# Designs tried in a protein design chat: VH-VL binders against q8ixk2r445to577. Part 50

Target 1, 133 residues: q8ixk2r445to577
Amino acid sequence: FFGMLQNKGLTDYCFDYNPPDENQIVGHQVILYLCHGMGQNQFFEYTSQKEIRYNTHQPEGCIAVEAGMDTLIMHLCEETAPENQKFILQEDGSLFHEQSKKCVQAARKESSDSFVPLLRDCTNSDHQKWFFK

## First folded at step 18 (VH-VL)

Design d15
Fold by OpenDDE, look of step 18:
Structure d15 (fold): chain C 133 residues (1-133), chain A 121 residues (1-121), chain B 112 residues (1-112)
Amino acid sequence: as target 1 above (133 residues)
Amino acid sequence: EVQLVQSGAEVKKPGSSVKVSCKASGGTFSRWAISWVRQAPGQGLEWMGVIIPYFGTANYAQKFQGRVTITADESTSTAYMELSSLRSEDTAVYYCAKSRYYGRSGYMDVWGQGTLVTVSS
Amino acid sequence: NFMLTQPHSVSESPGKTVTISCTRSSGSIAYHYVQWYQQRPGSAPTTVIYEDNQRPSGVPDRFSGSIDSSSNSASLTISGLKTEDEADYYCQSYDHSNKHWVFGGGTKLTVL
């Protein structure tokens, strides 16, 4: 699966990544923004290694969850996907992070009008449903 | 250092077409979005359209829809802007500009030197 | 569709602070990044602010950007004004509905 990773509940919002430096693409938080369909910062791929790759840049980035965190942070992809980069995109649209055993939920950023994907206890909320478009 | 070098000035008659080139060097062309922006004499900047070579996708400002064609050749790292059915109001300096992203993210961080297109009978 | 409205011109003496506004006609300014470009006479534009308040390398910290949600506007502030700052300044943002970038009308800054 590849393309825009769009949320069902938060209509018209997609995974979005915009590192400050194009030559240093890791270490920043993945956010949600209105889907614009132009690729690049909204282009992701779900791989056979259960990675969510930001693969429009070289080296490629992979979404990871750091210890104790509930945010999605971009790391470099590795030849063998580390445990903190493994997600299961289930048939029902839920995006499950294996290591934390939590689901990715579209949420409002604290004290902000912005939205971000956060790890939360898995529910049947449409805000935890995702699809590639 | 990334540079964009545009083709030379053009003098065209009304009703004709012009095709301006923008050659990129010093970076990865496929990573960028290439926008075209024009500026009539004494006027402001006007966004015309964009192409993302990597995806082969182009989008145009509604004003120019059907009259402008933006293309890119990744093998030569060159973007092109063709404007047809030229009129005197199309007289302007035409800029190409690259951005790392297009959309909410992205800004035109490197610009070509500009190409003057003069449309006169 | 939206427009970005800027004052036609502003002027100030060297050493002073000047602010250029950019008002968005529709859609929230807080949800869409604003960029600012400087264009000196006879030259191509250059970026002085991106993503509301970020400065590219080489741009002095005299340049700053901000947004005001209450007025749905962005502002470019130039402190310690220098003669070299005399230029046209353009704001720019994104229209997600039609996938267009949109420029403001531009502001001519004259250093007195």
Scores: ipSAE 0.024, ipTM 0.669, lowest interface PAE 4.3, mean pLDDT 92
Fold by OpenDDE, fold request of step 19:
Structure d15 (fold): chain C 133 residues (1-133), chain A 121 residues (1-121), chain B 112 residues (1-112)
Amino acid sequence: as target 1 above (133 residues)
Amino acid sequence: EVQLVQSGAEVKKPGSSVKVSCKASGGTFSRWAISWVRQAPGQGLEWMGVIIPYFGTANYAQKFQGRVTITADESTSTAYMELSSLRSEDTAVYYCAKSRYYGRSGYMDVWGQGTLVTVSS
Amino acid sequence: NFMLTQPHSVSESPGKTVTISCTRSSGSIAYHYVQWYQQRPGSAPTTVIYEDNQRPSGVPDRFSGSIDSSSNSASLTISGLKTEDEADYYCQSYDHSNKHWVFGGGTKLTVL
């Protein structure tokens, strides 16, 4: 699957990644923003290695969860996907992070009008359901 | 250093079409969004549309829908803007501009030198 | 759809500080970021501020951007005004409704 990774519950919001340096794409947090449908900074791919790749750049980035964190951070993709980069996109739309055993949820940043994908206990909330468009 | 070099000035008759080119150098063309912005004499900047060459995705300002076509050739790192059914009000300097991203995080950080298109009978 | 409204012109003496406003007619100005472009006479525009308050490399720190949510406006402030700052300045933001970029009407800055 590839394209805009959109949230079901938070209508019209997509994974969004805008590193300050186009030649250094790792180390920043993936956020949510209104979908523009043009690809580029909102284009992701779910791979057979269970990665969520930011693959319009070389080297390619893969979303990872760092130890003790609940945010999604861009790392470099590796030949063999590390455990902290493995996600399961279920048929019901839930996005499950294998290592943490948590689900990716669209959430409002505290004291902000901005949104981010965060790891949370898995529920049946539409805010934890995602689809590619 | 990234540069955008546009084609030369054009003089056109009403009803005709014009195609302006924008050649990019000094970077990765495929990563960018290329916007076209025009400026009539003594007037402000007007966004016309954008293309992301890597995806072939384009979007146009409502005002120009059906009359403007923006294309890109990745092999030559060149973007094009074609405007049809020209009228005198289309007389303007047309700029191409690149941005790293589109949406709210996008900003046009490199501009072409501009192409004057004059429409007169 | 929205409009960005700027004053038509501002003027100030060298060494002084000038502020150019950009008011968004609808939608949150803070949420969609504002960019500022400088266009000197006879030249193409250049970016002086992006994402509300960020300066590109090469832009002096006497250029600054800010957001005022209460008035739904952005401001470009130029301190220590120099003759070379005489230019037209345009704000720009994003319209999600149609996925377009929108420019303000521009402000002519005259250095007296």
Scores: ipSAE 0.898, ipTM 0.953, lowest interface PAE 0.5, mean pLDDT 96
Fold by ESMFold2, fold request of step 19:
Structure d15 (fold): chain C 133 residues (1-133), chain A 121 residues (1-121), chain B 112 residues (1-112)
Amino acid sequence: as target 1 above (133 residues)
Amino acid sequence: EVQLVQSGAEVKKPGSSVKVSCKASGGTFSRWAISWVRQAPGQGLEWMGVIIPYFGTANYAQKFQGRVTITADESTSTAYMELSSLRSEDTAVYYCAKSRYYGRSGYMDVWGQGTLVTVSS
Amino acid sequence: NFMLTQPHSVSESPGKTVTISCTRSSGSIAYHYVQWYQQRPGSAPTTVIYEDNQRPSGVPDRFSGSIDSSSNSASLTISGLKTEDEADYYCQSYDHSNKHWVFGGGTKLTVL
């Protein structure tokens, strides 16, 4: 699937990536921001390797979760997807992180008006439901 | 080093069109957000619209809808802004500007030198 | 749909500190990054602050940006004011309802 990765519960919010240096995409957190509809920094691909790719940049980035962390961080994509970069987009819209056995949830960043995707115990909340548009 | 170089000044009659070019060098033109911003004499900056060349997506300020067309040629790393049905109030300096990202961050880190368009009877 | 309101002009003496405000009429100032541009007469704008409080390389550290959520405004502060700082200054932010970028009306800074 390709396009804007949107949240069902947090309406009109997209995965959004804004690293401080456009040429050094590794190591920064993916956020949620209002969908602007122009592609670019809100355009992601879900691949047959179960990756969420930021492929409008060279080299391409893949979303990962480091061991013991709950934040979604950009890594470089690899020939064979590492386990920490594998997500299952389920029929019910949940986005399951295989290695951690947790689901991606739209969450308010602590002490902020900002939102981020975080790993949480899987629930039936609409804030854990995602779709491409 | 990223640079934006614009086409030269134009003198136009009311009712005609103008097409200003903006040639990029030193970067990854196709992935950028290229905005057009104008400034009438003695006035402030006015955002006209944007293109993201890789996606071919463009968005225009409501004031210019139907009169402005923003395009890009990836093979020459050149963006264009065409404004039709010109009238005297369109007399302005027209700038192109490059941003890394669209949406949340409007950081226009590189600007063209500006193109004066004069619309006179 | 919103406006960014700036004072029409401000003035201050060399060596002093000046603050230029930028008030957002709707939506949170803190949620959408604010940029500040300097424009000297006859030249293209240049960025002095991006993403609320970041300085591009080469911009003196006497330029700073801040956000005040309670007044829903951004501020550009220039300390140690120099005569070369005399210019027009524009704030800029994002309008989600139209998916456009918007400039403030501009502030003429006079350094006597």
Scores: ipSAE 0.673, ipTM 0.886, lowest interface PAE 1.4, mean pLDDT 92
Fold by OpenDDE, fold request of step 19:
Structure d15 (fold): chain C 133 residues (1-133), chain A 121 residues (1-121), chain B 112 residues (1-112)
Amino acid sequence: as target 1 above (133 residues)
Amino acid sequence: EVQLVQSGAEVKKPGSSVKVSCKASGGTFSRWAISWVRQAPGQGLEWMGVIIPYFGTANYAQKFQGRVTITADESTSTAYMELSSLRSEDTAVYYCAKSRYYGRSGYMDVWGQGTLVTVSS
Amino acid sequence: NFMLTQPHSVSESPGKTVTISCTRSSGSIAYHYVQWYQQRPGSAPTTVIYEDNQRPSGVPDRFSGSIDSSSNSASLTISGLKTEDEADYYCQSYDHSNKHWVFGGGTKLTVL
């Protein structure tokens, strides 16, 4: 699966990643923004290693969850995906993080009109449903 | 340093087409978005459209849809803008410009030198 | 769709401070970044501010950008005005409804 990773509940919002330095793509938080469908900063891939990959250019980034955090942070992809980078995209659209046993939910950023994907207890909310388009 | 070099000035008849080129150097062309912006004499900047060469995706301002075609050749790091059914009001300087991203986080950080297109009978 | 409205022209003496406004007709000015471009006569535009208030390398700190949500406008402020600042200035932002970039009408800055 590849393309825009779009939320079902938060209509027209997609995974979005805009590192300040195009040659240093790790260490920043993945956010949600309105889908533009052009690729680039909104193009992601779900791999056979259960990674969510960003950027088709080398080096590639993979979304990770750091210890004690509920945010999605970009790390470098590894030959063998580490446990904190493994997600299960279920048939029902839920995006499950194996290590934390939580689901990715579209959420409003505190005191702002911005949105971010956050790890939350798994529910049947459409805000926890994702699909590639 | 990244540079964008555009093709030379054009003089065209009404009803004809023009194709302007924009060649990039000094960076990774496939990572960028390339926009085309025009400026009629004594007027402001007008965004025409954008292409992301790596994905082959393009989007056009509504005003130009059906009349403009933006393409890119990654092998030569060159973007193209073709405008058909030319009319006198299409007389303008046409700029290409690169951005790291498209959308709200994108800004045109490098511009071509501009290409004057004159449409007259 | 939205429009960005700028004053047609502003003028000031060297050493003074000028402010150019850019008002968004619809949508939140604070949610969509605003860029500012400078265009000197006979030249291509160059970026002086991006993402509301960030300066590219080489742009002096006497150039600054700000956002006012109450008026739904962005502002470009130039302090210590110099003759070389005489140019046209354009604001630009993103329209998510049609996925277009939109320019303001431009402001001609004259240094007296």
Scores: ipSAE 0.890, ipTM 0.951, lowest interface PAE 0.6, mean pLDDT 96
Fold by ESMFold2, look of step 18:
Structure d15 (fold): chain C 133 residues (1-133), chain A 121 residues (1-121), chain B 112 residues (1-112)
Amino acid sequence: as target 1 above (133 residues)
Amino acid sequence: EVQLVQSGAEVKKPGSSVKVSCKASGGTFSRWAISWVRQAPGQGLEWMGVIIPYFGTANYAQKFQGRVTITADESTSTAYMELSSLRSEDTAVYYCAKSRYYGRSGYMDVWGQGTLVTVSS
Amino acid sequence: NFMLTQPHSVSESPGKTVTISCTRSSGSIAYHYVQWYQQRPGSAPTTVIYEDNQRPSGVPDRFSGSIDSSSNSASLTISGLKTEDEADYYCQSYDHSNKHWVFGGGTKLTVL
């Protein structure tokens, strides 16, 4: 799967990555923003290794969640996907983070009007449902 | 250091076409959003459209839809804007500009020097 | 589809402070980043504020940007005005309906 990774409940919002320095992509948080359909900073690939890859940059970025955290941040991809970079995109659209056993949910960023994907206890909320377009 | 260098000034007759080039040096041209912005004499900035070279995706302002084509050649790191069916009101300076990202932020952090296109007979 | 409306001109004395407004006609200005560009005569524009209130390297801290959700407007504030600040200033924001970037009409700043 590849393209815009969109949220079902927060309609027309996509995974979006805008690191402050386009040449230093590691360590910044993935956000949600209105889908623009042009690729680039909203283009992601879901791989056979269960990675969510940011393919606009070389070397490629892979989304990770560090132990004890709930934020999705960019790491460099590795030949063999580390456990904290593995997500299961299920048929019902839930996006399950294997290591933490939590689901990705669209949420408002603390003290702002912006939205971010965060790990939460898994539910059937449409805010935890994702699909590629 | 990123630079955008545009082709030289042109004088065109009404009804003809013009193709302006924008050559990039430095940076990762293929991943940028390259916009074209024009400015008629004494007027403000007018966004014409954009291309993201790696994805081959382009968008055009409604005013120019059907007359403008924006393309890119990754092997030469050059973007092009072609405007057809020229009219006298198309007389303007045409700029290319580079943005890191599309959508939310329109931060055009590098601009070309501009290309004057004069349409007269 | 929206417009960004700026005053046509503003003027102020050296050393003083000026504020240039940029009002969005529809949709919330707070949801999309606003950029500000400076253009001196005969030159290409350069960025003085990006993403509402961020300064590029080399832009002095007397330039600042802000958003006022209640008036649906952005502002560029220039304190300690210098004669070199005399230029045209344009705001810019995103139109999600058309997926385009839009410029304001521009403001001529005169430093007398």
Scores: ipSAE 0.650, ipTM 0.878, lowest interface PAE 1.5, mean pLDDT 91

Design d15
Fold by ESMFold2, fold request of step 19:
Structure d15 (fold): chain C 133 residues (1-133), chain A 121 residues (1-121), chain B 112 residues (1-112)
Amino acid sequence: as target 1 above (133 residues)
Amino acid sequence: EVQLVQSGAEVKKPGSSVKVSCKASGGTFSRWAISWVRQAPGQGLEWMGVIIPYFGTANYAQKFQGRVTITADESTSTAYMELSSLRSEDTAVYYCAKSRYYGRSGYMDVWGQGTLVTVSS
Amino acid sequence: NFMLTQPHSVSESPGKTVTISCTRSSGSIAYHYVQWYQQRPGSAPTTVIYEDNQRPSGVPDRFSGSIDSSSNSASLTISGLKTEDEADYYCQSYDHSNKHWVFGGGTKLTVL
């Protein structure tokens, strides 16, 4: 799968990546923002290694969740996907993070009106349902 | 250092077309958002549209839809803006500008030098 | 679609502080980043503020940007005004309805 990774519950919001320096993509949080439909910083690929890749940059970025954290952070992709970079996009649209056993949920960022994807206990909420467009 | 260098000034007749080029150096052209912005004499800045070369996606301001085509050639790191059915009110300086990202942030961090297009009868 | 409204002109003496406003007609100014561009006569625009309040490298710290949600406006503030600051200034933000970037009408800053 590839394209704009969108949330079912928070309609018209896409995974979005805007690191402060376009040449240093590692270590910043992925956010949710209104879908602009142009690809680029909202374009992601779900790979056979269960990665969510940001390949608009070379070398490519892969979304990870560091141990004990709930935020989705950009790492560089590796030849063999590390466990913290593996997500299962299930038939019901849930996005399951294997290492943590949690699901990706659209959530309001602390102390703001902006939204981010975060790991939460898995539920049937539409805010935990995702699809590519 | 990233630079955008545009083609030279043009003098055109009404009803014709113009194609302005914008050649990039010093960066990863294909992944940028390249906007075209014009400025008529004594007037403000007017956004015309954008291309993201790697994705081949383009978007045009409604005022120019049907008359503007923005394209890119990744092999030469060059974006193009073609405006057809020219009128005298299309006389303007045309700028290309580079943004790292589209949508949320409109940060145009590098601008071309501008290309004067004069449309006269 | 929406408009970004700026005063047509502002003026102030060297060494003083000037503020240029940018009011968004619909949608929240705070939800979409605002950029500010400076254009000196005969030159291409250059960025002086991006993403509401960030300065590009090389822009003096006397340039600052801010957002006022209550008036739905952004402001560019220039302190310690210098003759070289005389220019046109444009704000810019995102229109999600049309998926376009929009410029304000521009403000001519005159240094007296």
Scores: ipSAE 0.662, ipTM 0.884, lowest interface PAE 1.5, mean pLDDT 92

